# VHH binders against Integrator complex subunit 15 (IntS15), part 12

Target 1, 373 residues: Integrator complex subunit 15 (IntS15), of Drosophila melanogaster (Fruit fly) (q9vpf9)
Amino acid sequence: MSMSIDSNKLLLRKGDMKLDNYPTCAVEALTRLETLIASRNKQNMVMQIISEFIFLERTPKDGDVRKSQALPISQMNLFQEFQLIIALIEYFSRPGRDATRNAIFLSLFGSHLTPQRSKLLSRLISTAVSGSVAPLLSSAGTWMQQVGCKTPLSLEVAQNIVSDFISYSRKTPEQLKQLPMVGPHFAANFMVAVADLYLNEQRSPTLNPPPDALLDTITEWMMENPTLCQASQQPLVLPAGAIAMPFTTPLAGLLRWVVLAPLVSNRSAYSNLHLSLLRALQQLVSSGESTALPSQDLMQIVKSLQSYCARLAESKTDPQADAAYQKCMERFAQAVQIALSSNCITNQIQLLCLLESLPPHKLMKIVIEAHKK

## First folded at step 4 (VHH)

Design c10 (from a13 with V96A D98W H106Y; framework vhh_4orz_3)
Fold by ESMFold2-Fast, scan of step 4:
Parts: sequence; C-alpha cells; structure tokens
Structure c10 (fold): chain B 373 residues (1-373), chain A 120 residues (1-120)
Amino acid sequence: as target 1 above (373 residues)
Amino acid sequence: EVQLVESGGGLVQAGGSLRLFCAASGFTFSSYTMAWLRQAPGKRREWVALISSGGYTDYADSVKDRFTISRDNAKNTVSLQMNSLKPEDTAIYFCAKWSSGYYLEYFQHWGQGTQVTVSS
C-alpha cells in the first residue's frame, strides 16, 4: 500500500490531486503549494500534501506507544527518488519565486526530517552543487540558517558534501571551487557546519584536522572571496510574517581551525586562511554594522589551549618554549587584537581574564595590556 | 493535548541573572526542537534561543554569550539561563515547540509566558 485510503481521499477533495503518475503528482503538488503556502492556517494541509504526493510517505500503525513516536515510512523506490531530484531541480530553477521557493524548500525539508528525506536532501544539494543550480543553493542556504548551521541536520548535509567532493575524490571538483560565486549564502553556512566538525575539542579530544582537499578548498574560497564570511548576514527572502533565524558567520569556527592547527599540522594553507580571516575581521570592525566575533567562541579556544598546556606540563615540556604553542598564540593574539578593537565583544573583561590564565606569550601580553580596564 | 508551562521570570537589576523553565507535556518532548521567544512592550515577538532534539543550540546575536539554553529529556523541561541582563531584555518570554514552520504563528503550543523585567 503506497498511501492510506483516507489520506488519499482527503487530498483529492481538497485539491483534486491524484497519486496516479510519478513524478507528475509531485510536480502538481509543488504547483498547488505555491497557492497554499501563503495561508498560515493551511500548514497541516501543506505538510500532508508534501508527505503523500511528493515523498510518497505513510505513517506506520504498529502499537499505541509506537504510533505516537512513529516517523513516516517512504514508499519511493530508487528510480522515483531520482525522478524527484530531477523534478525538484527543475522546479527550484524556475524564475520569479524567491520567497515562495524558500518557503516550499523549508516545508519539504524542515527540522523534523525523516531519515529518507534527509538522505534525499543531501543527494539533492550535491546534485545542485555539481550542476551549479544557484536558485536551489540559495534555498538550501536559507534552509541551513533556519534549521541551524550546527544542528545534526546541517552537519549531515555538510558531511555528505565532504564525502561526495572531498573524501572520495583525490582532487576537489571545479563545481565545488565555484560554490562561493554560485551560492555564497550556502557556501558560508556550509563553512559554519564544516568548521564545527574538525579541530574541535568538543567533538574529539585528539583535534582531528580537516582533509587536505577541504582545507585547500576553503582557504581558496576565503582568499578569492573576502566578504564570503558575511554572506550569511544578508536578509533572508521569506514570505510576509515569517521569522528569520539569526545570522551566524564561519569566522569563529575557522579561527579555531587556524589557532589550533599548529598542534596537529604544518600545512602552509593554514597561514593563508589565517591572513584571510584577519582581513574578514578587519572588514567587520570597519563596517560597524556586522556582528563581531562572539566572545564565547574566543573563550572556547582559550579552554582548548589550556587543555593542551596541561598535557605539555605532564610531559615536562614548557608551553612557553613549545614552537607549536608559540604559533597558536601568535595567530590567536592577532585575531583577538582585531576583535577587541571592534568594541562589539560582550564580556570583554571575562575574556581578558581567561587569556591571562594562559602561559605568557609576548604578543598576547601586549594585546591584553592594551585592552585592560 | 500539548501543554507548555513557563516559570522563573521576575524583576532583576541590570547585570543580574535569571533562569527560566518550561515544563512540557502531551507530546514526545525528546523528538522536537524547543525554542524561547520574547515580546518586549510595544514590539513584535522575536526568537531568542533554540535547542534541537540532539542538544545543539543557537542564539539570537543580541543574547549570544549571555544566555544558555538547555534541556532535560528525562523531565521534559527546557531551561534558559540568562546572565548579564540588560534593560533591553525586558519582555514576556515564551516557550515554543518548533514543528517545521518558519512563520512565528506556526510555532505550536506556546505557553502563557513568563514576565522578565530588568531595571536600569
């Protein structure tokens, strides 16, 4: 059974929609959603149409306890999944529907994704990256911001992009290198997500570095596109009455990469990325309208360095004499100087106290003294 | 029947702290993203913080570094720790179940709210 009889009859009465020809019924559903999505009181009907006619889902009817927790089961075969990806690419490539397109994308792939929809979303986005489908990538960028760039949903998408274009490829494809020009908002939000996966003590105590090809790609993106970190700060195109989730920038995550990198890597790409991040921070300070680098993220970098110094003390290595630590502190001091000069940092006194708790470093000491109150 | 009950609001001086609580019932709490929203006098409702079913958090720039959202799936509660409070934080704070809608009115099952007043 591909659909429940009651659900099918209800949808036919409410839109004369038929589940008799795939992917035609999905295309017809998308067209119907263009009218319905503007009606706030039709949200439940929108979700039913998406489930039944686009994703071919049915709710399992097992036990009473299980029924209340049950996720819809996809009835799509692999060929239908392929047909849907092509239909969605064609649909999201159509002109003149930015707010409606974004609303529909968010309704298709909202925060409570089934595992099957999540896999299809990742395949859709990878296909859009390969095909440089700018309107779809714009909607995907909006989606990542609305669900949260560091949530499991966004991280799964980021991991699948890394797998498709980086981990299983010996060289990064040209399509991925063009991503900042084709879909800058998606590229920026992808960087937020992917920065959280590597060189992050909260996820791994061993500070796993990013794959070389990923590091090189992001470094090239930042060098060629100085405003890329601010792309996520553009106003989201959403229908009237929609609430936009707040902007996040990849600056904090990428700064953590370049500061902690000397502990695990000697690659020169980190130096180039560091210089690009300093330029991006300077642009934020100069603009006065951009959100400054959050103090919480800077404090987390301090904690990671404290953990490293504690391990060095156990091995009887002097942190002040450790070359890796010196490089970490040099890069960190330069970024902290720019961030503190912004006057947009919250809890500046607490940040300065934490920085003073690190083993002394010449440049960092100068920065701290310059900003003491 | 979905029910959300907020508590923990009150009057504090600038620089002070408050912890808000939301007790949830009538749905599988652990499966849903939970959010805190606020409405200041004479202003529209705005989003403050969210926490996903997996525990990942996000915050509005105006409260980032000052507020911390957390959840206890065993007790079906979501909490908001508010530090370094400012007069601009004065608002009624609402707990909301985030289903899949991006419209403010599609946040399902808002509670009655809890008043936070920050004196200068």
Scores: ipSAE 0.000, ipTM 0.349, lowest interface PAE 11.6, mean pLDDT 80

Design c11 (from a13 with V96A D98Q S100T Y102L E105D Q108D H109Y; framework vhh_4orz_3)
Fold by ESMFold2-Fast, scan of step 4:
Structure c11 (fold): chain B 373 residues (1-373), chain A 120 residues (1-120)
Amino acid sequence: as target 1 above (373 residues)
Amino acid sequence: EVQLVESGGGLVQAGGSLRLFCAASGFTFSSYTMAWLRQAPGKRREWVALISSGGYTDYADSVKDRFTISRDNAKNTVSLQMNSLKPEDTAIYFCAKQSTGLYLDHFDYWGQGTQVTVSS
């Protein structure tokens, strides 16, 4: 041969895909994407072109005002967005392997999203929650773990769930009551993300409590589903050789909520949540999970308490503040004892030293003395 | 022709510090999330840190509060400041561009990486 034909040197063009009878052509494109994923084809550019076609995206013009990120611009109208959401729900509801669904979901919504895809993703997930679309919620849960449960992408998804189902509710919304059963992995990762948004000095200079309905929802979930924290420990359904984000549980974030809550709230739901978290931690530790509660997260709670005590020392004494601090330490001491007794903590000496720097508390003193080397 | 070139690795004693650099070319750097991954001898590659196009950062629990990722969009560079280094941080460190396609084995990491060795 005078010329070698190399498929890796042939570029798939958007013109090779006909825009006809949308969203049918998008479903056909999804099938093509599925075939490429199944073959372990390394044509990332081809998969990206197919994805751009599905979302009706075009390359931005030079000097485009909307070119701030130089990402493709979606040409979908509102009706086409609705058509695509319905088509995706139908597609992901088909019988098939979880690994394939998860790979397609990651290809469509990856860790780098256009603003239009991000908006569509949020609408898709909210629709799946309302419709109890288990396969799609499973893929969404895996997606959150792959992009990181505390990244802006996952936080945006969590905020949209709060906006759509929580913000104007006075009690646990009916649509969310079944979520731990329908999509346990998504529910667990949603809790990781949403826990990071509230009662967290790293996100805000003030300790903003979660909305009442959100606290009640998460408390009910944890009380009624004692294995929910184990859901995020399930191995990701990915092909061999794939790089996966580390497993995360909602324990650390929710523990921060119940420990810091007395500083801003007297709601009884925090006591119920605390009990549920201790039970979940004991279950994970008993099953041999040594990384259930990372030491770095415990140290961040200590730092938040130190900051609070420093502010109190600078201001006038408040008897309510002292009572609140004692309750914080009571809840914290119980969790720390379980974690230390299971030898799941790295930098144990540093953690003990930090705990000793906090104002005295009877239970915490006993815990420190029992584990001091 | 996405290219990512790592530098800044070396030998350091436990408790020491190193700063890694990644020079990026062939794509619109400011629009993409950048990450650092590492591979220790006999282990699978694992994620260490990431920084979004908007500057949001996230870290693996093993390096949180010790490592800091940053980016310079004018220079198309992402860097990793590593403090309080431990022997278990010994690995080859790779710079990666997050793929808009599959996250799986389709990370855009290029070159040899940069070797970090922490002595006890």
Scores: ipSAE 0.000, ipTM 0.149, lowest interface PAE 21.0, mean pLDDT 77

Design c12 (from a13 with V96A D98E S99G S100L L104P H106Y Q108D; framework vhh_4orz_3)
Fold by ESMFold2-Fast, scan of step 4:
Structure c12 (fold): chain B 373 residues (1-373), chain A 120 residues (1-120)
Amino acid sequence: as target 1 above (373 residues)
Amino acid sequence: EVQLVESGGGLVQAGGSLRLFCAASGFTFSSYTMAWLRQAPGKRREWVALISSGGYTDYADSVKDRFTISRDNAKNTVSLQMNSLKPEDTAIYFCAKEGLGYYPEYFDHWGQGTQVTVSS
C-alpha cells in the first residue's frame, strides 16, 4: 500500500484494461479498491477507478481542483452490462470483510446515481434475490439505510422487486419466501420502501395497486420472522466516516400502511397483514424491545388521519359515520393499546393528546381512557 | 406465448461435430440476449454460450474455442456449432431467452431441449 496515486493508476492501466478485456478490468479494479478504500485521502481516486474501469464512464478531464460537475456518460453496451452483473455477483460472493464489501457497494451505487448505474443496480439486486446471494443482499440492505429507505432510489428498487417477483408471477418464488433468512437487513428495508411506495402513489401515477401476493408474502415473512421488525437486529456495518441515515422501523412503516389501507382498499389481505403486525408487536414489547414502534411514527399516523378527516369535512361527510375511517381507527387503536400497555412509549402524554384530537372512535376512546394518568 | 424449439441433437463419436438450432417466436427476438445451457445426467444446469443482439459472444471455459454461437435475426434463430466433442459434453442442451437474472435457473424462457450424446 506504499504506492502513490499516480503509480496505482499506472498499475491498473498495465496490460489491456479496455473494452476488449472487459470484465477483467472491472474485477481487477474491484480488488484494487479493497486497499484504496481504507485510505481517507484517496476517495477521488476510488471514484475515478469505478467510473473508468467498472462502469466504463468518461471521467472529467480537469485537474484535481477543477472537476466537471456533469454526470459521467456510460459507454457500456448491453452485453458488457450483463458481464458486469456476473462479475459483481462473483465478487460479492467471495469470503471477505462486511465493512469492505459495504464500502465498495456504497462507492459503486452512491446516493446520486446516474440513470445507467440505477438500471444496473436494480438488475443486480433482482439477480441477487434470484440467486440468494446473501453477501450482496447484505450490502444492498446497508445501501438502502445509507440513502434512506423512503427515497426515490429505494422506492425504485422496491418497485422493480415487486415487478420482477410478484406482479406477474402465478406463485411467489421460493427465493422470495427465503429472503428474510438470506438477507434479513435487505428484507426489512424492502418492507419499509414498499410500504412508502404504496402510501405515496403521487410518486408514480402509473403505479398499480399492490398485488395480494405482495401482502401475503410480507404477512408470511412477519409471521415466521417477527425479529425483522427490530431495529436492533439490523446493525449498520458502514465504512469509516459514513453517516447513518435516520432509520424507520419495518413495523412502523408497515403499520402506517395497513392502518391507512381502508382509505383505498377493503381487501382481506390487509387484515391478515395487520394481524401479523399486531402479533409481532406483542412479541417484541413482551421481550422488552422499545425501538420497534417509536411515538414519532404513531404521531405521523395521527397526522395522516387528520388530513383524511379534513377532506371528509370538505365533502360534508361525518368521520364517525365513514366506514373507512372507522376501520382505520379500529386497526390503529389495537396497535396503540399494545404499544401503550408496554409503558415504553416516549412522549406518551403528547401522543394521547394527539389521539384525542381525532374524531371519536369507540375502541380508541377506551384505549385513551385506560392510559390517562 | 414465448416459444423456443431446439433441434440438431444426436449421437456422435468423440472428436465429432454437431450443430444445434433454436427457433424462437412470440417476442422481439433481435432485442434479447440468447443463450445455450446444458444439463448432464444427475448434474445441475449450466450455461454454455450466449450471444447479444449486437453479436457479442461469450463461452464457458469448458467449451471455449470448441463451440461457436451465432444468430440470424431475420429467421429468429440461434445456433450452436459444436466441434471437437468430448464425452463430458453429453447433456440435454436448452435454448434460453434473457430473463430476470443470469443464473441458469432464471433465464426467462426455456425450450424442451435436445439430447446430445458423445460416445467414447
Scores: ipSAE 0.000, ipTM 0.156, lowest interface PAE 20.2, mean pLDDT 77

Design c13 (from a13 with D58T V96A D98F E105D H106Y Q108D H109Y; framework vhh_4orz_3)
Fold by ESMFold2-Fast, scan of step 4:
Structure c13 (fold): chain B 373 residues (1-373), chain A 120 residues (1-120)
Amino acid sequence: as target 1 above (373 residues)
Amino acid sequence: EVQLVESGGGLVQAGGSLRLFCAASGFTFSSYTMAWLRQAPGKRREWVALISSGGYTTYADSVKDRFTISRDNAKNTVSLQMNSLKPEDTAIYFCAKFSSGYYLDYFDYWGQGTQVTVSS
């Protein structure tokens, strides 16, 4: 017996895992990672195992430049990519601890994704949505929160779900109807991401407007599952060593989106979404549930409206006579009224002061007067 | 025009065997991975077996060692030999062409499927 050799490393590389039997080596690697993932000291080993045995990544060697900074290239063919997706679905469907599943999911896809891993992640999540794979969707929802629901990583996932289920098939949105029940945490974080995706002020000019089918789907989700708008609905189960990213509620994101929508669209789908948000908020009040709205998101709505009004003033347009501004303020005032009455808003005094800085609107003035002390 | 026509289903007793056939047309059959999927009453559609253009096969754990997928490129046919059938195998079986796209594009199927019913 050799005492000089790390037997654990030798077992991983020489004994129990064989690259010639894919996807078996990936399944064996996932199981092995369950014991390693909790240790901060083993992170490099975890990443190497994932790269070598799960994604079949190889660092290209150039005879002229033997530089280790070359990006890893996946050696998987399309058939092996499919085998990996099925293996991951099977793995995440196994009975086990949420913390372990979430830690492994974060290690597989992390905050730094190669193009190949990003593509696989999108395919994996779409497959999980279609197959109603609840444990995988739970881990995916946690991953979105861990990397940040408004980051490029989460926005890409949201965009791919929209492409797969809304843009390419008229009947496919039917599969999304059960998502709030199967994967509520993922559904909630998807709504945060998609609202930011379509509302982002810095969005590419090539980004198409949201399909009506997307707005209709979210409207139905909110009508059937009003608790999806709550900050407290889904407790975050973090893996050991993970850092929680800032999280906002779907209510705050969807509210910002629907309030500002009249500036670019008069589609009835937005009006239906607005009404579903008001209904959801009212039902939470009636059920005795409390929901906190991040004041930062509401202040961003005020800032966007202030910028719009400043542009109107430059063109000598009166904001009080502008139809788009009036509709924005009407939607905002209705939501704020319900939220203030239900104690859903944090930093109420600061918000009321900011609202008073906007050009006057009849309903908003009534709301402000009713709630200032 | 891509067309897939499934046949060979029927009623069989538990422990029995059936062989399903899929006749393909409208595409270069030999170049594509082919698959069998099934949908049981009240359940989600699930993948059963795959066969690559090169003849490599993979199977869902629930059917491994009981089912065998094969192909005949000269006749544009993919087959599924089903042995040791269980009541849990009762489903409509669909033949599909594998695609490398998103999940919605992974499988294309144009037949009505073939019903397999396994009695206790």
Scores: ipSAE 0.000, ipTM 0.285, lowest interface PAE 14.0, mean pLDDT 76

Design c14 (from a13 with V96A S99H Y102F Y103W Q108D H109Y; framework vhh_4orz_3)
Fold by ESMFold2-Fast, scan of step 4:
Structure c14 (fold): chain B 373 residues (1-373), chain A 120 residues (1-120)
Amino acid sequence: as target 1 above (373 residues)
Amino acid sequence: EVQLVESGGGLVQAGGSLRLFCAASGFTFSSYTMAWLRQAPGKRREWVALISSGGYTDYADSVKDRFTISRDNAKNTVSLQMNSLKPEDTAIYFCAKDHSGFWLEHFDYWGQGTQVTVSS
């Protein structure tokens, strides 16, 4: 029998808040959360305050939901939603500790987000991008890393940024040109999310192909900010019981996308993006950054190409005559050449063996032979 | 400053031979893949041959068994020996340096190339 670590003491009186003064009650709630979030044993109280006084949520009656699936329902009108976005922008713009802002942001939007909170999060982030609200974008970037950059939550955020700033643009949007400087962690995690979103587009027939303006934007970011690839690479100290999610660097995610892109589409914008990624990889390798492109990500590209070649064999198509496969292998060989030239790749022998298992390609043969001897 | 200077071109009859040279400076030559590309009048630039830092060579099917690429790391030169020349080999030949992973078609060109004209 261990002593309870939970405290039943009330440090702040919830009943002192008045719903009639929205958004004042939300601002007051945010201030009270600064004290409560330091005490993990008060997590239930934190969630209740957020639900009731910030998002104005009400739990449905027990009989209203099938299979006991009770989800909170927001009572906010459109004007209150607008007021909340303004209040959050103002709050996160205040001087303070990054750890406190990040903890509050994670508590507000968490990993189990309702559709209403998801909609508000997207609008909040787009407003922060337009207004260059650096502290909020920093917290949003950290949130994406904590919930996972390839999760549906992060993919929805990425898709909304594309929709709001890119989809109707013929060139790199002005608001996004400074994003790597204003919010590097958010920009880096956005690139991981968008690469995964569009790499899997053939599994999502309702998703439009990536706009050229998106590819051009990322190309410009990578050429002007080569250190952006390192922005999300922090050593992980996981709490007890936390699930370790596979970590993908921005460079690794983007490279997988560009190398495999010819299997889905054949567009010149991908060639420019690929060139910028090879340049960034070369620069990072030259600076001694061995973690920018892990061997596991290169091995996953091999497995994707093996699956593609198996499908070609079913249709009796020669991979050496398949234009898409030839373009994938050419891009892949170029990336492998830079990575292996660094002498920092783990499991190099295993990687070379996997590469040799792929149908032959002229440039890849040269790369393999150069690093085998 | 990175410089590539091509030489050795000229006029030759079909079945003849030429040897092209590329003098490189301003970078660690031995660490880079070197290539020869050509552009015929009114046509796209095409890859002809390449040689890796490790000495591995590869050739376009149109020149295979007729052309030989080689390098001299002590002199910072790459050369292309062209035998059994055909009228179709008429082009400006460019020496190109690979920036360690750029696409072959995206090699940088620092000179006017060297003209090769094959008659009859």
Scores: ipSAE 0.000, ipTM 0.095, lowest interface PAE 23.3, mean pLDDT 76

Design c15 (from a13 with T33Y V96A D98E S100A L104M H106Y; framework vhh_4orz_3)
Fold by ESMFold2-Fast, scan of step 4:
Structure c15 (fold): chain B 373 residues (1-373), chain A 120 residues (1-120)
Amino acid sequence: as target 1 above (373 residues)
Amino acid sequence: EVQLVESGGGLVQAGGSLRLFCAASGFTFSSYYMAWLRQAPGKRREWVALISSGGYTDYADSVKDRFTISRDNAKNTVSLQMNSLKPEDTAIYFCAKESAGYYMEYFQHWGQGTQVTVSS
């Protein structure tokens, strides 16, 4: 009963909003969401307000329509889309609490990401990168962490940044050179996403190989900002029994990518990125930063190499004779040596046992023996 | 109002396969991310697999290439196909619905779970 009364009060408030003065109704909606977003029992009202007054959507009567046949009853024209991007840039630039901005951003672009909202999100983030809109990039970074940096949503954001700023550039774009300073949280999560995107390129036949300009951009970021992989993420304060999406550090994600890269490419850009990661890792270890590269992330690299060796064995080929495998192990052994030198690796004995299960490699054998007992 | 009911668990030998099912009701199923979580004896719950409203999938590294998550929006079900099972996959498997909002649990409305036991 009390829920029905509260819902009626919210419907009366909603009835005050008018669609004919766009984008004013979107700005009014954002202000109302600041109050509603804190209430668990009003989440459906939040989503309705966003759909009707911000994105000008109408849900089809048949909510079970197939994706290919779904048609929005009300759509924004191109001018309204432009007005919304500007309104959102202005809204997220307002003085206020980061927690409120982040909650609003998550509500706008969480799992209710229609094709139109996906397009608008891409435009919004690219506009924020171009304009160095730090508060919006901070919210976008937090959103990527909340939905998961390796999920399709985050991978699509990463791919759109590559397309908008990198794909047609011979050198590192100027707009991206400042991104680690303007939006470190977004830059860090972008690196996690892009590393996973290209690690799984074999699963998408339409994905082009990563441009050298992308690898060079990340290399430059790591060389100039070696602590970017330790850039502070907003801590997720979760209730007892809650579970957050898993987070991979930028260092761990990038290392996995460059270690496995010889299996698909011999480009020097990967070697340059690898060197920058080793230098960043060495600097963090030397400065007393513990657990810069967790043992579980190193164990995941071992498992990837084990899978490769198993596939190679099925083709009656000796993994030891494979030049690609040798290069992977060389890069991996160098990173493992630096990580183990920190004396802060948890489950070190288990990690060493897993490393020994890989086909023999000269440098890796030396590293393993140096850290036994 | 929100209800999630898991099924399909059981005892299986290492290297075997199982398919888990989750029947959902009380919400617009097609609009939400769905996930599978697991909890082994004496351990904290861990995420296993995720499927978006659009059908995009993601997996924990420990189950990648062995497990496949899928959904049927017409039947309000999410499924987890588990292949090449290992003893370390032994756990209670939970179906979970996406939560929205900052500072709230990311997954909420967990079901009662279904037991999976893998013997060596």
Scores: ipSAE 0.000, ipTM 0.185, lowest interface PAE 18.4, mean pLDDT 76

Design c17 (from a13 with S52T S53E V96A; framework vhh_4orz_3)
Fold by ESMFold2-Fast, scan of step 4:
Structure c17 (fold): chain B 373 residues (1-373), chain A 120 residues (1-120)
Amino acid sequence: as target 1 above (373 residues)
Amino acid sequence: EVQLVESGGGLVQAGGSLRLFCAASGFTFSSYTMAWLRQAPGKRREWVALITEGGYTDYADSVKDRFTISRDNAKNTVSLQMNSLKPEDTAIYFCAKDSSGYYLEHFQHWGQGTQVTVSS
């Protein structure tokens, strides 16, 4: 590190605040970061301030060797962790520039975190959902887009929300029902993450359906606002220095849910969700927007269907006569037809070849032949 | 099939620079977090740098301010610019894509790696 960064850090400890007055030092650090975050050449100083004064982290020293390269260990007790959550809720609720809040949030909770920071992030976001803290959820949505919606951190956040508001809730999750209105960008990114956790052969050898309350909640969201699946969501307010990347949509993940659902469930909510996804695709065409639908996700659906057909062959059941398979292929063919017509699918030729490897289905055969060029 | 092919390694003197490349195929490259990991002789694999689908970058403390990770989504390539190389940077460098775990062992689709040797 540069001498100027070390000098500034030492001045902060001596002149600005004492570490023993927590969470005051964290609040003062957040205020200091508002000035520093605008400078790209001060990023290392920003990270040191966050580590030392917000998370109270120290580099561990192991045995006789005081040269450990291990991750920093937090000195915070459980009460201080609670105090930090409250301080962060209060900070992100203040009026101010969205770009600054988003930059600070991204600096606090980057893509590679200690287990303690990950737990604090999950608690923070669940608290924000409970309290409908719109500015914090907006920053969290931008954070999730920047770090990636399917990363371990994003999946842990999604799983924690499912645990807090779905799995352990005996009533309709009222806070979640309002989430798309309070934080639409976060709600969309939450759906990307949560869709990856269920009905996904790569996560489990057995297709595990989502909890009924979660399915019902997401289905209601999509029925009320199909645009949650579209690339034309709210404009991103990016931190200074961040690269603008395409907005991620929940379309591919939720499509896997509705296509594979007949194999494990007969819940009517999947039919409603499927209709909402078709409406979302049609609205993309109508609005002139183009969103790439990842071919890898669609190819995983094909693989799951191939696995199912292989099991049917062992039982001497004809996949072409199986009602569940017919429903899967009907929904898949409808979505593929709209997506191909809208240029929403990446690597279309490879996908069409894989679809031809599945047992024939009348509508799917028509779709393949129409787009074989 | 997911395939990652690393290149750009070689022999360099301390204080020198090298640029590593990882060519990716078999998946939608732009949608995944990419990482560089390394394994020195007799040592465990360690994470070096990562770049998310959204362009956020993060680095191990041992390489911070010396290494820069970047991606080219048009070419399905992730690169690692290594400056001010030290003998301690001698390792086989691996390209990896996003996984469901927090730790090094959870990154999937390791390539064969590219050897970097820094002479004293």
Scores: ipSAE 0.000, ipTM 0.225, lowest interface PAE 17.0, mean pLDDT 77

